# VHH binders against Kynurenine formamidase (BNA7), part 1

Scores and structures below are computed, not measured.

Target 1, 268 residues: Kynurenine formamidase (BNA7), of Scheffersomyces stipitis (a3ggu3)
Amino acid sequence: MSEKIVFYGKEQLQRIRIFNYSESNDKTLIVLHGGGWRDPRNSYNDFEDMANYILEEKKATNINIIGIDYRLSPFIKHPVHLIDVLTAFRYILENYKTGQLSIVGHSVGATLLLEILNYVEIIQTGLEQLETSEPSIEELQTLFDFISKNLTFKTMYFLDGIYDVRALLEEYPSYDFFVKSAFVSTVAIEEASQLSWKQHNEAFKIAVDKYEILHSLEDELLSLNQPKLFAKYLQDRKIECSFRTGNWGEHEQVYRSQAVSEHVLQNM
Below, numbering starts at 1 at the first letter of every chain, in headers, positions and changes, except where a header shows other numbers; Kabat numbers aren't used for antibody chains.
F, E and O stand for the ipSAE by ESMFold2-Fast, ESMFold2 and OpenDDE, each averaged over both directions (binder to target, target to binder). V2 = 0.75 x the mean of E and O + 0.25 x the DockQ between their complexes.
Where letters were taken out, [cut] stands.
Atom coordinates printed by the task and the answers are left out, and those that the model quotes come from them; centres of patches stay.

## First folded at step 11 (VHH; from s3 with T104E)

Design t1
Fold by OpenDDE, look of step 14:
Structure t1 (fold): chain B 268 residues (1-268), chain A 121 residues (1-121)
Amino acid sequence: as target 1 above (268 residues)
Amino acid sequence: EVQLVESGGGLVQPGGSLRLSCAASGFTFSEYYMSWVRQAPGKGLEWVAVINSDGSKTDYVDSVKGRFTISRDNAKKSLYLQMNSLRAEDTAVYYCARYGSWKERSWFDSRGQGTLVTVSS
């Protein structure tokens, strides 16, 4: 495996890991880690087992695999994580031939995937709460224009994700310790809870052909409440989605599951 | 076993300064965010300061911003808290704490026995 690390920004965590790349490849898998917005032990390295399975065990070398890191709380707050991910997307699209693009998000990575679908409103509202001028409006607009024109996904895989932060806190009040690390206020939390919005967007901003929701029944941190809420949200909007469950290990093991890797590969 | 041992606490007058130290063992110190937390008499635990793995980033509770400085020496496996312009409300037991993950469902996953800081005239 190619172990190339490339920076898409100035900060240490604004980097990507290229597990495999060839210009002749017509498919690319992006992997996005979780860690509750704050755990430095989570990174693109979480997906080493998945990459190894695909590239080494299955010999699927015709697939590009790229992992994305983003800045972590508490030093930054929502929506800076999302801005980093979008910045990484732009960097990847400008510098690599991706072909058909799929993406896996684990835990907060899945949260970020969901946020990408409404990234304009989420970022605008979030930055308002942060009362920051960084990035500039002009820079953001440039990024938004690029993303809207160039970013599409064949399949999004949501793996043991958080899809509504408000609902999460209602179910697990003790989770306020990492949520408060990531969000500046209760208002910010509410505004970021897309499934609970009073006003729903008619359409997502990013074109996605297929939505795959995966949840391990052995997840000790997240119940089925989160994926059910998300599935219902999509169904109510007549968006086709697959919702799959299995015994794929605990919360921090599911992204290492061979079964999950096989599922992703089979759908590539 | 994770061990955290605080030192440097004592009695100081308002406006005074104190430097706390923490010696860490039993884990790869350089791979973890570290923090100081405190518990005032009759109050719950509150975080005071946090520092990332390489020391390049820090954050503070609002009440201590501009007065306290968290730092670390990874070679010595040590954490520090420089406290300046101390106030009566800073009186508390101060704990060195390892930054917790989601798995522990806590702001920190380990802490020492603490060191008492008393700010009084």
Scores: ipSAE 0.304, ipTM 0.667, lowest interface PAE 1.5, mean pLDDT 92
Fold by ESMFold2, look of step 14:
Structure t1 (fold): chain B 268 residues (1-268), chain A 121 residues (1-121)
Amino acid sequence: as target 1 above (268 residues)
Amino acid sequence: EVQLVESGGGLVQPGGSLRLSCAASGFTFSEYYMSWVRQAPGKGLEWVAVINSDGSKTDYVDSVKGRFTISRDNAKKSLYLQMNSLRAEDTAVYYCARYGSWKERSWFDSRGQGTLVTVSS
């Protein structure tokens, strides 16, 4: 597999890794790592085993695999992680012929997938909490215009994710330290939590054909409460989803599981 | 075995300067963000500064901004804290700390034994 690294911005972590690409491939899988918004030991390389399984063990054809890195807290705060991910998507779509897109997000990567579904309101609300002069309104609007016209997904895979930060902190009060690293205030956390928003109950901004929720029964950091909340949220919006569990290892092992990789390959 | 050994503490007058050093071993130093934390007498631990893996990004607690500078030398596996314009409230044991995964449920997963900084006349 390829070690090709391409930068979508000026900062070191504003980069993507091309695991495999051909212009003739009809499908692209994007992989989006977690790590609590802050852990530099998590990167697009978390998905090396998944990419190896798909490309080398199963020798799947017609599939590109591209991993996204984004800037980390505490040096940046929500919603800058999401702005980076959308900027990465603009770069990918401007520079590569992707065919049909699917995406897998692990942990906070799954959080970011949920945020993509309503990115305009999430980013606008988050930037108000930061009270910053960047990005410029013009730059943000051009990014939003591009994303609204160009980004759709065949399948989103939500792997061992965090979906409701308030519920997370109620269940695990000790996780406050990494959440505070990523959000400027308690108000920012409350305004970013989509599952509890009643006043922001509008249609998703991104078209997605299929929602797949995956959670390892052996995950030692996150119980089934999080994916159950997300499944209920989708059901309440009349969105069909699949919810699958299995013995796929601990939190930092689930994306290395052959069973998970096989499921992703078979359903993209 | 992760080892972090601080040095450079001592007695200094208000307005003075000190440079703390930390020698790291037992892990790939260049792959980790690093921090300084401190504990004043009778107080809990306070985060002071953080630096990313290549040293290009830093952040500080407000009380030390403009006075303290965190830096690193990856070739020497060393972390530093330049402390200028010292005040009595900077009196504390200063710990070199390795930035922790959120799995460790803390700002750091390892720290040294500390070096005492005393700021007094």
Scores: ipSAE 0.394, ipTM 0.731, lowest interface PAE 2.8, mean pLDDT 90

## First folded at step 15 (VHH; from v3 with S30D S56E)

Design w4
Fold by OpenDDE, fold request of step 18:
Structure w4 (fold): chain B 268 residues (1-268), chain A 121 residues (1-121)
Amino acid sequence: as target 1 above (268 residues)
Amino acid sequence: EVQLVESGGGLVQPGGSLRLSCAASGFTFDEYYMSWVRQAPGKGLEWVAVINQDGEKTDYVDSVKGRFTISRDNAKKSLYLQMNSLRAEDTAVYYCARYGSWKERTWFDYRGQGTLVTVSS
């Protein structure tokens, strides 16, 4: 497996891993890891098994596969993670021929996928809570303009995701410690995703052809509450989605599941 | 076996300084975030500081910002907490802790036996 690490930013975790790439490929799979915004043990490497299955076992070398790392809490706070991901997207789109893009997000990675759909408002609100002027408004606007014009997805795969952080805390109060490491305020938590917005929700700003929600029944960390909330959210907005469950292992096994990898591959 | 052994605690006057040390063993030290947590008398555990693998990134609980400095020496597998301008409210047992994840549902997955810091005139 060809491997290349490329930095899309100045910091160590602002990097991508190119599992496979050819300019002749017309499909690209992006993979986004989780880890509760904070676990350094989670990275694009989480998807090595998936990449291996697709590229080596199935010999689907016509699919580009790129993993994205982003800065982690507590050293940064929401929405900086999302900003990094968007920055990575820009970098990828500027430097690679991606063709049709699909993306897998696991856990917080799935959260970030959801956030991407309304990235402008989420980032603006988040930065307001952070009381930071970095990045500059100009820089952000440039990024936003680029993303709005260039980023589309064929399929988004939400894998054992967190879609409502507030609801998560209600269900699992003990998760407060890692949520607090990533979010500076209760408002930041509420504004972190569309599901907990108090105001009328804006339409998605990223074109996505298909939404796939996947949740392992063996996930010991996240119940079906999260994916159900998200599915309902989409349903209420008349957005078609697939909601699939299976025994794909515990939380940290799901992204390594061959069944999950096969599912992604079959839909590429 | 993962081991964390704290040292450096003691009695100090308000405004004084103290440096805590932690010796780590039984795991790849430089692959983990490390942290200090503390427990004051009659209170629960409180997260104090965290440091990333290479020591370039740090974070602190608000009450100790500007006063405490967390650092690490990966070659020595050691974690440190420099505590300056100590206050009575800093009195606690301080624990060296391997930074946990939400998977462990705690701030840490391993913690030492702790070292007592008493700030009193």
Scores: ipSAE 0.389, ipTM 0.743, lowest interface PAE 1.5, mean pLDDT 93
Fold by OpenDDE, fold request of step 18:
Structure w4 (fold): chain B 268 residues (1-268), chain A 121 residues (1-121)
Amino acid sequence: as target 1 above (268 residues)
Amino acid sequence: EVQLVESGGGLVQPGGSLRLSCAASGFTFDEYYMSWVRQAPGKGLEWVAVINQDGEKTDYVDSVKGRFTISRDNAKKSLYLQMNSLRAEDTAVYYCARYGSWKERTWFDYRGQGTLVTVSS
């Protein structure tokens, strides 16, 4: 199957990029971009180098690779990003034979990965804050039912991620600019991820075999505080995880790192 | 060099109107989302309005909905903010902002020098 763009929704950014696909493949890598919820320069194209490394350089064509785009702030707010991602997953699972799924999330993409693990609570609380009627309760329930029955991951790769938005703002007050574009309230921020939850304390709802936290030491935007917080969160809950660091480039370069790509490939 | 130059700020009475303008240069204007942001004294930067490349889509912070209108003229490389029914709480420095990198950070917008809007009786 040739590379193509496919829409999973009506909006321009509700689309996926199929880097590689065959029905005979038993493994699929999903890639989820970041960009502070709002930067249109970030997209599934961020992972083009990773895809090329895997498919062209390593000739691992037995791996499906799909990138997901989602709507961006400020036109939409949390949790609409997450809803889009789940909608994309539903679309992918309904239309493609994925086999075992692994996923890489970069920055806010990693945030979304974390959110997926408790997507019901996060979306419900977020929508309450957003005071929106979209999507309908019926549509949302249908989506939830599908996800709960069909979505599992072999490995989640959290790459230079944001895991606690509240803590992020404490460390980097100037980041309020893009955070406010994505979140309508302080409560929305707090309830955006499990690490800062006040209203919830539920266990993960999605089965994941392996958690891998990756952080570049050269990341100029995110210190080690975020991945440390996440690692501790998992540890406190007796969830096994790998926490790895390296010199993999700056924040917007880490997803192009050959070392990172190799690491992902080796675990596929 | 990217440049954004705001104008149109000033002192107005509550209920009054003001139109801000932004002149853009040094980049392909019609390829970028543009926005107005503001900073009130002692407060952080706040989104006010955003507009897509062709002007077909706009969004506003809730507090200004129905009162403010963002628009653009791509031929003139200009961004506008029509502010009606101004309130005291609208007092701030208003910045024209472009999606892009600020100080080598991609999460920040490029901003102009700003123009002061003061709403007072």
Scores: ipSAE 0.048, ipTM 0.321, lowest interface PAE 4.3, mean pLDDT 91
Fold by ESMFold2, fold request of step 18:
Structure w4 (fold): chain B 268 residues (1-268), chain A 121 residues (1-121)
Amino acid sequence: as target 1 above (268 residues)
Amino acid sequence: EVQLVESGGGLVQPGGSLRLSCAASGFTFDEYYMSWVRQAPGKGLEWVAVINQDGEKTDYVDSVKGRFTISRDNAKKSLYLQMNSLRAEDTAVYYCARYGSWKERTWFDYRGQGTLVTVSS
């Protein structure tokens, strides 16, 4: 596996890691880390064991693996994490032949995957709360035009995720310390809490063939409430998904589970 | 064993200045974000400021922006808080803190014993 690092922006965390790449591979797996929007100990390297399992232990061929880092709170706020992720996707799609894309997101990484599904509304309402001059309207429209034409996924894997920040704080009031680090206000949280929106008939902005929800029964930080809310949200919109649980370790161990890595490999 | 030793607190008049220092040992200081947190009398902990590993990024709670400056010296394994234009509401015990994982359910995984800052006439 490779430790190649490429920057998609000027900041140190605006980077991707190429675990491997060949132009001839017709599948690419993107890995997207969590860490409560704020923990510098979490990075694309969280998925090193998953990449090693797929590439070295199973010797899978025909698959690229690329990890995305993004800027962290409190130095930036929602929706800037999502803007970074979309900027990383533009960079990847402009510079690499990826073939069919799948993505795994852990914890806040799963939050960001859900936000990608409605990225226009999430980013526009979030930027209104920030009162920021960057990105410019023109820069944002250029990014949105590119994403709308080029980004689709075969499979999204949502691993031990946070899907509704408002509901998270109701269940775990003590988590407000890291949520307040990432969001500027209660209004920003409400506007980003997609599962709580009273709109049941709008199609997602991004085409996805398969939705896979995975949650470790041993996760000590997140109950099954979050994935159940997300599964219900998808069912209410008549979107098929799979919802799987297992004994895959604690919150920061689940992405090291060989069972999880095998499931991802089999369903890409 | 992680050690964080604060100094520099005291009594100061409104509008005055103080500089807090923190000596760190027992860990690789330049690999961690560092922060200051405070606890006013009868109140809970409040995050005050944070600084990343090389000092290039900082952030502050709104009530101290423009008045307080966090800094670090990685060669001396030291963290600082320059506090200017002090107000009565800044009265608190100030703690040097190592930035914790979000799973710690608080801003830090380690803190010092604190240093008292009292702002009064």
Scores: ipSAE 0.494, ipTM 0.786, lowest interface PAE 2.7, mean pLDDT 91
Fold by ESMFold2, fold request of step 18:
Structure w4 (fold): chain B 268 residues (1-268), chain A 121 residues (1-121)
Amino acid sequence: as target 1 above (268 residues)
Amino acid sequence: EVQLVESGGGLVQPGGSLRLSCAASGFTFDEYYMSWVRQAPGKGLEWVAVINQDGEKTDYVDSVKGRFTISRDNAKKSLYLQMNSLRAEDTAVYYCARYGSWKERTWFDYRGQGTLVTVSS
């Protein structure tokens, strides 16, 4: 596997890692880390074991693996993490032939996957809360036009995710400390909490063939309430999804599970 | 073993200044974000300030913005808090803290014993 790092922006964390790449490969897996929007020890390297399993142990061919890093709170706030992820996708699609694209997101990475599905409204309402002039409306529209034209997914894998921040805080009031690092206000939290926000019932902005929800029964930080809420949200929209559980380790171990990696490989 | 040792606390009048120091050992200091956290008498812990690995990014709780400055010296493995224009509500035990995973259910995974700052006429 490669250690190649490429930057899609000026900041140190606006980077991607190319675990491997060939333009002849017809599939690309994107990996998107979590860490509560704020943990600098979470990065695209969380997925080294998954990449090693797929590329080195199973010797899978015809698959690229690329990991995305993004800027972290508290130095930036929602929706800037999502803007970074979309900017990374523009960079990838402008510079690499990806073929059929799939993505796995862990924890907040899964949050960001859900946000990608409705990115226009999430980013617009989030930026209203920040009272910022950057990015400009023109820069945003250019990014949105590119993403709407070019970004589709075969499979989205949502791994031990956070899907509704308001519901998370009701279940775990002590998590307020890291949520407040990422969101400027209670209004920002509510507007980003798509499962309970009626204004986000519009058709998804991104085409996705398959939705896979995965949650470890051994996760000590998140109960099954979050993935159950998300599964119900998809079902209410008449979107087929798979919901799987297993003994795949604690929250920061699940993405290292060979069973999870095998499932991702088999369903790409 | 991670060790964080604070110093520089004391009694000061409103409007005065203090500079807190923290000596770090037992870990690779320049790989971690660092924080100051405080606890006022009879109250819970409150995050005060954070600084990233190189010191290029900082953030503060609103009540201290413009008055407090967090800094670090990686060669000396030291963290600092310059506190100016002190107010009675700044009275607290101040802790040097290593920024931790959110699995710790708080802002840090390790803290020192603290140094008392008392702002009183």
Scores: ipSAE 0.683, ipTM 0.865, lowest interface PAE 1.4, mean pLDDT 92

Design w4
Fold by OpenDDE, fold request of step 18:
Structure w4 (fold): chain B 268 residues (1-268), chain A 121 residues (1-121)
Amino acid sequence: as target 1 above (268 residues)
Amino acid sequence: EVQLVESGGGLVQPGGSLRLSCAASGFTFDEYYMSWVRQAPGKGLEWVAVINQDGEKTDYVDSVKGRFTISRDNAKKSLYLQMNSLRAEDTAVYYCARYGSWKERTWFDYRGQGTLVTVSS
C-alpha cells in the first residue's frame, strides 16, 4: 500500500493520507475519522484496514482512497474541525483528479459529514459563538464559493455517527466532558447539527446521490438512537436513505470491519 | 489545581538521547491516562505517546515508534519520555498532558508549559 502524507494547511494535523491514487481512476473514497473531536489516537489511520481490504485483498486499485485529518479539540473548537475538512476538500479537488467522490465518516466524522451538507450556516453560527475573526470573511467566502461549485458526493456513509449532539448528551450525560471541550456553548452544540436546529430549516447544499447510515449493534458508546434520529430526519424531508445494522464490532472496531468495507466497496 | 511541569529538554545532536520528566499535582494521578504531545515551530500540537493508569498499555505516534518510550511512576506522580535516536524533525516543545478517560476513551484536557527539545548538528 502506497503511503503519502500531504499537508493541506500549515498545522500539523491539517494533513491527508493518500492510500491510493491514479489520475486514471474515476472513483475516490474519502475517509473521515472520529474520536470525539479530540482523541489523538484517531486519525486517517483508522481506515487502514478498510483501505487494505479494498486495495490489497479485493485488488480494487481503480479506487482512489484519501484520508483526512483535522485539528482536534480542546485547543480548537467547533466549527474549526469542519473548516479544516472543507479546506482539505478544496486542496484535494484542486490537486487531484477524484472523479466520483464517496465518503465514509465514523462517529464525529459522520457528524462532520452531516455538517458539510449545510456547511455555510453551521460555520457561520459556530464562528459567531466562538467569537473569532479567523479565518477572515474573505477567506471563508472563497472557500464557500469553491465548495459550492465543486463538491458533490455519490455516496455518504455515516458509520456509527453522532447526528444530534444535544440528544447525545441527554442520553449520555457523562459525555459532557469531551463534548463541552469541543463546543463553547450550549447554543453551539444545538447549532452544530441540523437535527437540533430550532430556528433553521435549510435544505442540504451539497448534492449527494445516496445516503447510507450504518450502525454496529455492538457499539458500546452509541445506541441506535442516533442513527434512528438521523433516519427519521431524512425521511421527514423525503430524502432517500438506507439504514443498515450489523454486528460489526465495538465503536473503535467498526471501521475495521470487513463487512463494512465490503459494503462500501460494493457500492463504489 | 491541576499542574503539570515538564523538564529534561535541551539541545542534542541527531542520533542522541534525552529523557523528559513530568511532575504532576492537583489530581489523582493514577486514575488518568497520561501523554506527551509536542509542537514544532510553526506547527500545531502533535500527539506523541500515551500511557494508561497502571502503565500496562502504551501507544505511540508512528514517527516515534521504536525510538521513544513513555513510562510513569504513580508513587512519584511522574511521567517520563525516553527519547532515543533523535531526529531533526523531533525538534519541538514537548508537553506533558493529562487525558480524561471513560471506558477506554481518552481525551487530553490539561498540559504543562512544555520543555524545548532541539535536535541539531
Scores: ipSAE 0.021, ipTM 0.341, lowest interface PAE 5.9, mean pLDDT 91
Fold by ESMFold2, fold request of step 18:
Structure w4 (fold): chain B 268 residues (1-268), chain A 121 residues (1-121)
Amino acid sequence: as target 1 above (268 residues)
Amino acid sequence: EVQLVESGGGLVQPGGSLRLSCAASGFTFDEYYMSWVRQAPGKGLEWVAVINQDGEKTDYVDSVKGRFTISRDNAKKSLYLQMNSLRAEDTAVYYCARYGSWKERTWFDYRGQGTLVTVSS
């Protein structure tokens, strides 16, 4: 596997890792780490074991694997993490022939996947809470135009994710410390909590063929409440999804599970 | 064994200045974000400031912005807090803290014994 690092912006964390790439490959798996928006010990390298399993142990061919890093709180706030992720996607799609795209998001990475589905509203309302002039309106519209025309997914894998921050804080009040590190206000949290929105029936902004929800029964940080809320949200929108559980280790072990890696490989 | 040892606290008049220091040992200092947290009498812990690994990014609680400056010296494994324009409400025990994973459910995983800062006449 490769340790190739490419920067999509000027900051150190605005980077991607190319685990493997050939332009002849017809599939690309993107991996998106978590860490509560804030933990510098989490990175695209969280998925090194998954990449090793797919590429070296199973000898899978015809697949690229690319990991995305993004800037972390508290130095930046929601929605800047999502803006970074979309900027990374623009860079990837402009510079690499990806074929059919699938993505794994762990923890906050799964949060970011859900946010991608309605990125215009998430980013616009989040930026109003920040009272910032960056990015410019023109830069943002250019990014949105590109994403709207070019980004689609075969499969989204949501691994031990956070899907509704308001509900998370009701269940785990002590998590307030890392949520407040990432969000500037209660209003920002509410506007980013899509599962609680009162508006329904609008199509997602991004086309996705399959939704796969995975949650380890051994996760010590997140109960099944979060993935059950997300599954209900998809059901209410008449979207078919797979919901799978297993004994795949604790929160920071689940992305190292060979069973999880095998499921991802077989369904992308 | 992780050790964080603060110094530099004391009694100071409102409007005065103090510089706090923290000597770190027992871990790879330059791989961690570092923080200052404080505890005013009868209150819970309050996060004050954070600095990333190379010192290029900092953030502060609003009440100290423009008055306090966090810095680090990785060669000396040291963390600092320059405190200017001190106010009575800054009175607290100040702790040097290693930035924790969200698994610790608080701002830090290790802290020192603290150094007392008292702002009064």
Scores: ipSAE 0.519, ipTM 0.803, lowest interface PAE 2.6, mean pLDDT 91

